# VH-VL binders against q9umr5: the designs that were tried, part 353

Target 1, 268 residues: q9umr5
Amino acid sequence: SYKPVIVVHGLFDSSYSFRHLLEYINETHPGTVVTVLDLFDGRESLRPLWEQVQGFREAVVPIMAKAPQGVHLICYSQGGLVCRALLSVMDDHNVDSFISLSSPQMGQYGDTDYLKWLFPTSMRSNLYRICYSPWGQEFSICNYWHDPHHDDLYLNASSFLALINGERDHPNATVWRKNFLRVGHLVLIGGPDDGVITPWQSSFFGFYDANETVLEMEEQLVYLRDSFGLKTLLARGAIVRCPMAGISHTAWHSNRTLYETCIEPWLS
Short names: E, the ipSAE of ESMFold2; O, the ipSAE of OpenDDE; V2, 0.75 times the mean of E and O plus 0.25 times the DockQ between their complexes.

## First folded at step 17 (VH-VL)

Design xe77 (framework fv_acimtamig; at its last look DockQ between E and O 0.85; V2 from the best seeds 0.00; counts 0 for: pae E 2.7 > 2)
Fold by ESMFold2-Fast, scan of step 17:
Structure xe77 (fold): chain C 268 residues (1-268), chain A 123 residues (1-123), chain B 106 residues (1-106)
Amino acid sequence: as target 1 above (268 residues)
Amino acid sequence: QVQLVQSGAEVKKPGESLKVSCKASGYTFTSYYMHWVRQAPGQGLEWMGIINPSGDDTDYAQKFQGRVTMTRDTSTSTVYMELSSLRSEDTAVYYCARVGIPFSDYPWGFDYWGQGTLVTVSS
Amino acid sequence: SYVLTQPSSVSVAPGQTATISCGGHNIGDKDVHWYQQRPGQSPVLVIYEDSNRPSGIPERFSGSNSGNTATLTISGTQAMDEADYYCQVWDSRTYVFGGGTKLTVL
């Protein structure tokens, strides 16, 4: 029998976005119970990430309780950050594989069509003025906005990502690290042709320095200090990196080759 | 400004195939999902399906499953809708329409529409 | 299959308020979009997600959605508002359109 799979969508998405992913899982792992959570769909995906974490937590508890052998998470884009927080705040999660599909794990610094739609006059260079205000932190996209030219503001104002990544201290950090380390496998997926996640290496815990030079995970203070367990997971052999070129942001959940190469092997 | 420009009117015989084009301009073509909707003379609107211009994945209304195919060409910012095994009941104006939010196939409203392509199917 | 019911026609005098209904089972739990289609022209989105106006749509257009009925309201109706109006929802895996309402202003 296969472990149940829980899917958490991204910005402006719904369960409909995963129709092809569900077909692939049904073909290769028939009988798998797949639950795509229809919470915070569409415009509601802009709600603060901590609010989303609470809602998704309530939804996953009964699913995990019914699966004593464990569950798998597939978390797309912004949803990968929700899943990061779920694994930290839940004292009793039984997640085996956490599969992160092109999620901005170290944050986002890109001037994509999302910004033009949400903030028509904004550029990535000036969005920090909005995002690092108390008002801006009421929007999910600002919770993981990481301007490398204003890192002090990011560290002080980020109500979500800086805390979950252990970049700023939090009273619960020790417990969050312990909880996160219970995960069986952290499967990181992303690629250079995504076109939305900027830098794309954010999906692998790499990010820009102040000169917009990408530093990979092993050069990040978060990793070196082992703030939430990345170094421990890597040493345990629990981190899987699966980069793939040629896949755009909205295609990670609908590409068969990507599924077979990066996702299928981790759905026991 | 955003524009969706469709191919010209066509007259077809039963059993033939139809292929309508829709050329997008004024925005990033690969950022917005595109839908196809038709309207029979004097009748209402009917949804046919959706295409992702970036990933090329599609989803079709069940009524058209097996005889509709949607494709795209990113080099020309054009989407295509092909309908096979035409019947007289397929006589309609065919529209392409853009969903109103980038990078999302969530059921938003359609903010821009092509001018329509009249297809007449008769013997 | 899910069905949306609209009246076939509504008539109002210039300057009066036009009300166009869209009936559907528990439609209040769905997001309703409204399109205006003038003769020989493509549809134009006038209301999205129940009550929001796209840029460029006059403030006299408003929408509501509750229970089993969504409503498009046009206050101070003008001759240029003569058109067919269609409501639209998503149900399961497909868009469903109402049959359309012909608005006559005279």
Scores: ipSAE 0.846, ipTM 0.921, lowest interface PAE 1.0, mean pLDDT 94
Fold by OpenDDE, look of step 18:
Structure xe77 (fold): chain C 268 residues (1-268), chain A 123 residues (1-123), chain B 106 residues (1-106)
Amino acid sequence: as target 1 above (268 residues)
Amino acid sequence: QVQLVQSGAEVKKPGESLKVSCKASGYTFTSYYMHWVRQAPGQGLEWMGIINPSGDDTDYAQKFQGRVTMTRDTSTSTVYMELSSLRSEDTAVYYCARVGIPFSDYPWGFDYWGQGTLVTVSS
Amino acid sequence: SYVLTQPSSVSVAPGQTATISCGGHNIGDKDVHWYQQRPGQSPVLVIYEDSNRPSGIPERFSGSNSGNTATLTISGTQAMDEADYYCQVWDSRTYVFGGGTKLTVL
């Protein structure tokens, strides 16, 4: 039998977003128990990510307990950060494949329509004034806002991304790294035509430097310092990078070719 | 300002097809899902389906499955709705309507509507 | 199929409060949206997610939702508020509209 699949949605989404993914999984892996977690749907997805992590943890624990052979985790967009944090705080998770589906794993710094909608009077260049305030950090989008021009504010004020990345010292860093390293495979999916994740390389732990030059994962301090285990995972062949062009942000969970190429191989 | 401008009224015969267009402006066309809703004369609103920002994903109401096709043209910022095998009961004003939140197919309210397109089906 | 039930008509005198109900099984667990449709015009979103007003919608419009009933309230009703009002929810992969309520301002 196939291992159960747990799906976590992104910002402003719900289980409805994964109707095609469910279909694809059912067709290619019949009998697979797929659970799309309808937690923090819609506007509730704006709640602090640590709150979301706790909620999703409560939901996945019983699923994992019933699957001693392990589970697969598919996490879309913002959900990918939730899942990474989840795997960091859980010392007993049994995730075989963690599939990060177009997630801003290294953060977000872009003028998207999300930003325009949430902060109509702000641009990415001045959003740090909001996001790195105590008030701003009450919104999920600010929890992974990563301003390359205000690294000091990011490191000191980011209550989520900076912590799960191990960029700011905290007493749980070692344990979180150990927990995250329990994952069998980290499958990173994203692409240049996403249109939302900015830069799109963030889905592969690439990100801007102070000059807004995109650096790869291997050039990031979090990798070089192996602060949460990326270097270790890569060394043991546990990281899979699956870039795909021609896919917009809202199509990652519905594109059949993407599924067959980047997702299906890791559901066995 | 956001505007949705639909094509003009049409008269059709039973068995024919209709195709209504909805041209969007005043916002990022490729960021928002679009819905189609119709309203028969003197009747209420009826949801027909949804199309994603890129146009490669649709979901139709069961009643219209097999007869309805929704498409998008990014180059012209236009959404289309085609309904085939028309019946007299398909006589209605057809509306395009935008979801309220970008990049989301969550069941948000429809914040902007086209002016409507009357399609009359009669023998 | 999920059904939303609205009164066919509601009448109110100018300046008085109009109340339009939308009944549905456990509708309180759903997000309810309300649309105003004046004669010969397209629907306009007046309440989203039970109780929120879009920009440009007068404060006299309010909404609530609990149990089996969602309610649209129009305080200080004006002649321009005369219209059909529809409630809307999502259920079982489909959007469901109420039958509509004709609000007459006497």
Scores: ipSAE 0.902, ipTM 0.947, lowest interface PAE 0.6, mean pLDDT 96
Fold by ESMFold2, look of step 18:
Structure xe77 (fold): chain C 268 residues (1-268), chain A 123 residues (1-123), chain B 106 residues (1-106)
Amino acid sequence: as target 1 above (268 residues)
Amino acid sequence: QVQLVQSGAEVKKPGESLKVSCKASGYTFTSYYMHWVRQAPGQGLEWMGIINPSGDDTDYAQKFQGRVTMTRDTSTSTVYMELSSLRSEDTAVYYCARVGIPFSDYPWGFDYWGQGTLVTVSS
Amino acid sequence: SYVLTQPSSVSVAPGQTATISCGGHNIGDKDVHWYQQRPGQSPVLVIYEDSNRPSGIPERFSGSNSGNTATLTISGTQAMDEADYYCQVWDSRTYVFGGGTKLTVL
């Protein structure tokens, strides 16, 4: 029988958003227990990401306990950052496949309609004034805002992304790396036509340098220093890259070809 | 300056189909889910369905399942609603309405509405 | 399917407070949105997520939601507030509107 699947939604979402993905799993893997965690829905998805990680941890513990052979995670957009933090803070997780579905894993630096909705007079060049303040860090979108032109402020002010990336010293870095490395596979999904994740290569641990040139994962300091385990995972053959063009941000979980190509093979 | 401009009033006979257009302007068309709502004369509001304008996914109210089709054309920023096998009970004003948050089908309020399209179905 | 119940009409004198109820089983567990529709016009969102006002909606509009009843309250009611008012929720993958309440200011 198939391992249970846990789904973690993105910004402003709910379990309803994944109705097509649930159908695809049911058709290809009948009998799979799929749980779409219905926490921090809608506006509550703006709460600090550490609060969300705590709440999601409490929800996944009983699911993992009932499945000692392991579970899979499918984590969409902002939800992929929640899931990566879960893998770091849980010393007892039993996740086989962590499927990161168009998630801003190295952060976000885009003038998106999310930004316009939340901070209507701001733009990417000046949002650091809000996001790199204690008040700004109380909003989830600021927890992974990554301004390549204000790296010193990012490193000092980030309460979430700089910590889970191991870009800022903290006492849990070694333990978090150990916990994260217990995952069986890291499946990275995203593409150039996403339209929200900026740069879209953030879904593959790529990101801008100070000149806004995209450096790929293997060129990032966090990879080269293996600060949370990416180099180790790649050396084990545990990282799967599945890019796909032609998919917009809200369509990743409702595209059957994407599911069959990038997701289904990892739902053992 | 968000605007939703709908096609003009129509008169139809039972058994025909209607197709109402809703052209969006003043915002990024593909960032906001679009809904259709109708209102029969002297009656309340009735939800018909939702379309993701950046993809092809839709979800329709059960009452209209099999009769309604929603499509979009991103090059013209236009959503279409087709209702087939019309009956006199389908006489209504048809509205398009935008969801109040970007990139989400979460049940938020509809922050902008089209002007409405009166469709009269009579033999 | 989920049912929302509104009174068909409410009458208030100008300057008084109008209250419009929206009844539903455990509606306090749902987000409730309210729309104003003046005669011959499209609906306008006046309250979302129980109690929040969109930009441009006067402070005299407020909302609450607990138990089995959500309430739209209009303080200092004016003649221009005369309209139909609809509550809305999401339930079981469908949007449900109340039957509407005609507010008469006299």
Scores: ipSAE 0.739, ipTM 0.878, lowest interface PAE 1.3, mean pLDDT 93
ESMFold2 (binder alone), look of step 18: mean pLDDT 91; pTM 0.929
ESMFold2, look of step 19: ipSAE 0.525; ipTM 0.811
ESMFold2 (binder alone), look of step 19: mean pLDDT 92; pTM 0.938
OpenDDE, look of step 19: ipSAE 0.892; ipTM 0.943

Design xe78 (framework fv_acimtamig)
Fold by ESMFold2-Fast, scan of step 17:
Structure xe78 (fold): chain C 268 residues (1-268), chain A 123 residues (1-123), chain B 106 residues (1-106)
Amino acid sequence: as target 1 above (268 residues)
Amino acid sequence: QVQLVQSGAEVKKPGESLKVSCKASGYTFTSYYMHWVRQAPGQGLEWMGIINPSGDDTDYAQKFQGRVTMTRDTSTSTVYMELSSLRSEDTAVYYCARVGIPFSDYDFGFDYWGQGTLVTVSS
Amino acid sequence: SYVLTQPSSVSVAPGQTATISCGGHNIGDKDVHWYQQRPGQSPVLVIYEDSNRPSGIPERFSGSNSGNTATLTISGTQAMDEADYYCQVWDSRTYVFGGGTKLTVL
């Protein structure tokens, strides 16, 4: 039988967003128990990411307990960051494949319609004034806002991303690293035509330097210092990179070719 | 200025197919999901389905499954709704409507609506 | 199938408060949206997610939702408020609309 699959959605999403993904899994892996967590749906997805991590943690514990052979996580967009933190805070997770579906793993610096809708008078160049305030850090999108022109503010004010990436020290960092390294496979999916995740290489742990030149994962300080285990996972052969062109942000969970190429092989 | 402009009124015979267009302007077409809703004369609103303008993924109300097809053309910022095997009961005003939050197919209100397309199905 | 029930008509004098109900099993657990439709016109969103007003909608429009009933309230009702009003919820995989309430201001 196939391992159960747990799906964690993104910003302004719900379990409904994964109806096509569930159909694909049912077609290729009939009998798979797929649980799409309908916590923090819609506007509730704006709540602080640590609050979301706590809620999702409570929901995944009984699912993992019932699956002694392990589970798979499919985590979309913002949900990939929730899953990053889940894997770090859970001392006993049994996740085999963590499939990160176009998630801003190193953060977001994009002038997107999310920004225009949430903060109509703001642009990416001035959003740091809101996001790096205590008030701004009460919003999930600000928890992973990573302005490469104000990296000092990001490092000092980010209550979530800088901590889980090991970019700022935390008392639990050693335990979080040990827990994260229990994962069997880290499957990274993303692509240049996403249109929302900026830079798109954030889905592969690449990110802008101060000149907005993208530096890939292996050039990142978090990788070089092995802050939460990326270098160890790569050396172990546990990181899978699956870039695909031609897929927009809202199509990652509904594209059959993407599913067959990047997701299906990891659903044992 | 957001606008959704629909194609003009149509008269159809039973058994024919209907194809209504909805052209979007004033915002990024591919950023917002689009819905189709119809209203029979003197009756209430009835949801038909949803389309993702950035892809070809759709979902249809059970009642219309097998008869309805929704498509989009990003070059013209237009969504289409085709309904086949028309019956007199399909006489209605057909609306396109935008969900109110970008990149979301979740339960948000429909913030902008097209002007409606009256379709009369008669023998 | 989930069903929303609305009174077919409500009549109110100018300047008085109009209330339009939307009944549904455990509707308080759902987000309720309200639309205004004037004759020959497209629906207009007047309340979203139980109680929020879109930009441009007058403050005299308000909403509430608890238990088995959601309510649209229009204070200081004006002639221009004459319209059909529809409530709407998402149920699992479908949007459900109420049957509509005709508001008459006379």
Scores: ipSAE 0.814, ipTM 0.908, lowest interface PAE 1.2, mean pLDDT 94

Design xe79 (framework fv_acimtamig)
Fold by ESMFold2-Fast, scan of step 17:
Structure xe79 (fold): chain C 268 residues (1-268), chain A 123 residues (1-123), chain B 106 residues (1-106)
Amino acid sequence: as target 1 above (268 residues)
Amino acid sequence: QVQLVQSGAEVKKPGESLKVSCKASGYTFTSYYMHWVRQAPGQGLEWMGIINPSGDDTDYAQKFQGRVTMTRDTSTSTVYMELSSLRSEDTAVYYCARVGIPFSDYDYGFDYWGQGTLVTVSS
Amino acid sequence: SYVLTQPSSVSVAPGQTATISCGGHNIGDKDVHWYQQRPGQSPVLVIYEDSNRPSGIPERFSGSNSGNTATLTISGTQAMDEADYYCQVWDSRTYVFGGGTKLTVL
């Protein structure tokens, strides 16, 4: 029998966004128990990420307890950051494959229609004034806003991403690293035509330097210092990179070729 | 200034196919999901389906599955709704309508509507 | 399968308050949107997510949603408010509209 799959959605999403993904899983792995968590749907996805982590944690505990053989996580966009934190704070998770579907793992610095809709007078160059305030940190999108021109403010003000990435110290860092390292496989998916995740290499733990030149995962201090276990996972052979061109941000969960190439091999 | 401009009125015979267009302007076409809704003369609104203009993925109301097809052309910022095997009961005004939040297929209400396309099906 | 029930018509005198109900099982747990449609025109969103007004919609329009009934309220009703009003929700992969209410200002 196949391991259960838990799906965590992204910004402004609900379980409806995954209708095609569920059809693909049912076709290739019939009988799989797939739970798409309908927590923090729609506008509630703007709630602080630590609040979302707590809610999702409460929902996944009974699912994991019923599956001693393990579970798989498929976590889309912002949801991939929720799952990163979930794997770190849970002392007893039994996740085999963590499939990160176009998630801004090193943060976001994009001038997208999300930004225009939420903050119509803002642009990516000045959003740091809002996001790195106490008020801004009450919004999920600001919890992973990473302005490469104000890295000092990011490191000091980020209440979520800087902590979970080990970019700023935290009392629980050692335990979070130990917990995260229990994951079987870290499957990273993303691509150049996403159009929302900026830079797209953030889905692979790459990010901008101060000149907006992208540095890959192996050049990041968090990797080099092994702050939460990326270097250890890579050495163990547990990191899978699956980039694909031609896929826009809202199409990762509804593209059959993407599913067959990057997701299907890591289920069960 | 957001606008959705639909193709003109059509008269069709039973058994024929209909293809209505909806051209978007004033916003990033690929950022917003688009819906199709119809209204028979003197009757209420009826949802037909949704299309993702960036991914081309669709979802159709059960009543129309098997004879409705929604497509898009990103080069012209246009969505299309094709309905085959037309019957007299398909006489209606057909509307395209935009979802109210970018990159989401969640129910945020339809913030902009096309002007409607009257389709009459008669022999 | 999910059904929204609206009265077929409501009549009010100018300046009075009109209330239009939208009944549905546990509708208070759903987000309700309201549309105004004047004869020969496209629908216009007047209330979204139970009680929010889009830019350009007069303050006279308000909404509420609890239990099994959502309500659209139009205070100080004007002749220009004569129209059909539709409520709408999402339920299990479908968008459901109410049957519509014709508002007459006599």
Scores: ipSAE 0.812, ipTM 0.904, lowest interface PAE 1.2, mean pLDDT 93

Design xe8 (framework fv_acimtamig)
Fold by ESMFold2-Fast, scan of step 17:
Structure xe8 (fold): chain C 268 residues (1-268), chain A 123 residues (1-123), chain B 106 residues (1-106)
Amino acid sequence: as target 1 above (268 residues)
Amino acid sequence: QVQLVQSGAEVKKPGESLKVSCKASGYTFTSFYMHWVRQAPGQGLEWMGIINPSGDDTDYAQKFQGRVTMTRDTSTSTVYMELSSLRSEDTAVYYCARVGIPFSDYDWGFDYWGQGTLVTVSS
Amino acid sequence: SYVLTQPSSVSVAPGQTATISCGGHNIGDKDVHWYQQRPGQSPVLVIYEDSNRPSGIPERFSGSNSGNTATLTISGTQAMDEADYYCQVWDSRTYVFGGGTKLTVL
């Protein structure tokens, strides 16, 4: 029988966003128990990510407890960051495959319609003034805003991403790393035509330097220092990279070829 | 300024097919999901389905499954709704309408509507 | 299967408060949107997510939603508010509209 699958949505999403993904899973892995967590939907997805992590944690605990053989996580966009933190804060998670669907794992620095809708007079170059304030950190999108031109402000003000990436010290960092390292597989999915996640390589732990040149995962300090376990996971053979061109941000959860290529193989 | 401009009124016979267009302007076409809603004369609003302009992703109301097809053309910023096997009860004004939040198919309400296309089905 | 119930008509004198109800089982757990439709025109979103007003909608429009009833309230009702009003919710995998309420200001 197949391990249960838990799905965590992204910014402004709900369980409805995954209707096609669930159809694909039912077709290829009939009998799989799939739970799409219906928490922090729509506007509530703007709540601070640590608040979301706590709520999702309470929801996943009974599912994991019921499945001693393990579970799989499929986490889309912002939801991938929630899942990163879940794997760190849970001392007893039994996650086999953590499938990250186009999630800004190293942060976001893009001029998208999300930004225009939320902060109509802001541009990516100016958003650091809002996001790196205490008020701004009460919004999920600011929790993973990573301005490469103000990395010092990001490291000091980020209440979420800098901490879970081990870029800034936290009392629980050692325990968080130990917990995260229990994951069986870290499956990273993303692509150049996403159009929202900027840079798209953020989905693969790459990111801009101060000149907006993308440095890949192996060149990042968090990887080189093994701050939360990426280097250890890669050495263990536990990181899977599955880039795909031609897929826009809202299509990762509804593209059959993407599902068959990048997701299906990891749903044992 | 956001505008949704629909094709003109049509008269159809039972058994024929209808194809209505909705051309978007004033915003990034691929950033917002689009819905189709119809209204029979003197009746209320009825949801038909949703289309993702960036992904060819669609979902249709159960009543229209097998008869409705929604498509888009990103080069012209246009969505289409095709309804086959027309009957007299398909006489209605057909509307396209935009979801009020970018990149989301969430229940946000429809902030902009097309002017409507009257379709009359009669023998 | 999910049904929204609205009164067919509501009449109010100019300057008075009009109240339009939208009944549904546990509707307070859903987000309710309200549309205004004048004869021969497209619907206009007047309230979204229970109580939020879109830009350009007058402050006299307000909404609430609790238990089994959502309510659209129009204070200081004006002749220009004469229209059909529809409530709308998302239920599972479909949008459901109420039957509509004709507001008459006389």
Scores: ipSAE 0.816, ipTM 0.909, lowest interface PAE 1.1, mean pLDDT 94

Design xe80 (framework fv_acimtamig)
Fold by ESMFold2-Fast, scan of step 17:
Structure xe80 (fold): chain C 268 residues (1-268), chain A 123 residues (1-123), chain B 106 residues (1-106)
Amino acid sequence: as target 1 above (268 residues)
Amino acid sequence: QVQLVQSGAEVKKPGESLKVSCKASGYTFTSYYMHWVRQAPGQGLEWMGIINPSGDDTDYAQKFQGRVTMTRDTSTSTVYMELSSLRSEDTAVYYCARVGIPFSDYDWAFDYWGQGTLVTVSS
Amino acid sequence: SYVLTQPSSVSVAPGQTATISCGGHNIGDKDVHWYQQRPGQSPVLVIYEDSNRPSGIPERFSGSNSGNTATLTISGTQAMDEADYYCQVWDSRTYVFGGGTKLTVL
């Protein structure tokens, strides 16, 4: 029968956002056990990402233990970063497909209404002053704030993304890489009309250089050094890129064509 | 300042359809989900459904499924609620209301409400 | 389907504390929001997520939520507080409102 699916939501999100996704899965893969994790919902999604990783880990362990054939992860927006860390810190995960749904894998650098709601007077050009402080690093969105004009501050202050991407050294880096490489497939989904994830290529491990020119994954130092396994996964044929135009940030989990094209094929 | 301005009062006959508009201003229209809630004379508030103005994604209360349609026009920052096959019991004030947190469609309060549109359905 | 139960009316003298209950099965596990509706006007959010006040709402408004009962408390009740009050939760793809409580200040 089909492997169980675990869904991890994004910033200011909850399980309710995935009602259409669950309908699609039930239509194409009837009998699939789908668990949408109701942890860190709404405002609690602002908690530090390492705290969220620990909580989601505790929820995911019994699900994986009951499915020796393996599980699939569908991780939306900020949730994709939670899942990145889960796959690295878990010595015994049995994830087959990790489906990253418009997640800022190399970070975020853009003025969004999330940030205006949280920090009403801030602009993207000065948000580094808040995010790269110890206080700012207590907010999930600051854990993946990646200002390309202050890359030195990002590397020194990011308590989450710089570490999980292997951009800064960590004692557990070798073990994290080994654990992450156990994943069967890394399915990357995103597109130019998202409107929130900036640059949108961050969902595909591309990102801005100091001139705000996007460099794709294969030009990134983390890929070239194979810091956490991207080059190895690509060589193994395990990375799937599924870009789609015409989809806004809150529509990735509720677009049938997107589901049929990018998600459905990876739910064995 | 956030404002939600609704279309004017309507008088309809049973079997007709109703279309109410709600024009938003003072915030990024596509960043906040919009709800429709109605209130029959002397009665309480009743949730009808939600629309994501960014993706035109909708979800309706079971009671209205098949009769209600919610749409949006991003060029005018306007959401619409259409209710078909009207009955006398559809007489109510219809409100649009914004979810108080950007990009969230769940478990959050309605922080701003339109002024309401009175719809009377009578033969 | 999920049901929220409110008393139909509550009366209080000016300056005294008004308490409005909202009953629901395991409502303490849900986020409860409260709206005030004055005659002929749109609802106004007065409490969100059990106990938080929006900017502009007087400190005399407070909320709590535990077990099977959520409570809206108005201390030092004033004539201007006379209105209908509605509690609201999200449950299983629906937004559920209580039946409303008419608060009379006399």
Scores: ipSAE 0.584, ipTM 0.831, lowest interface PAE 2.6, mean pLDDT 92

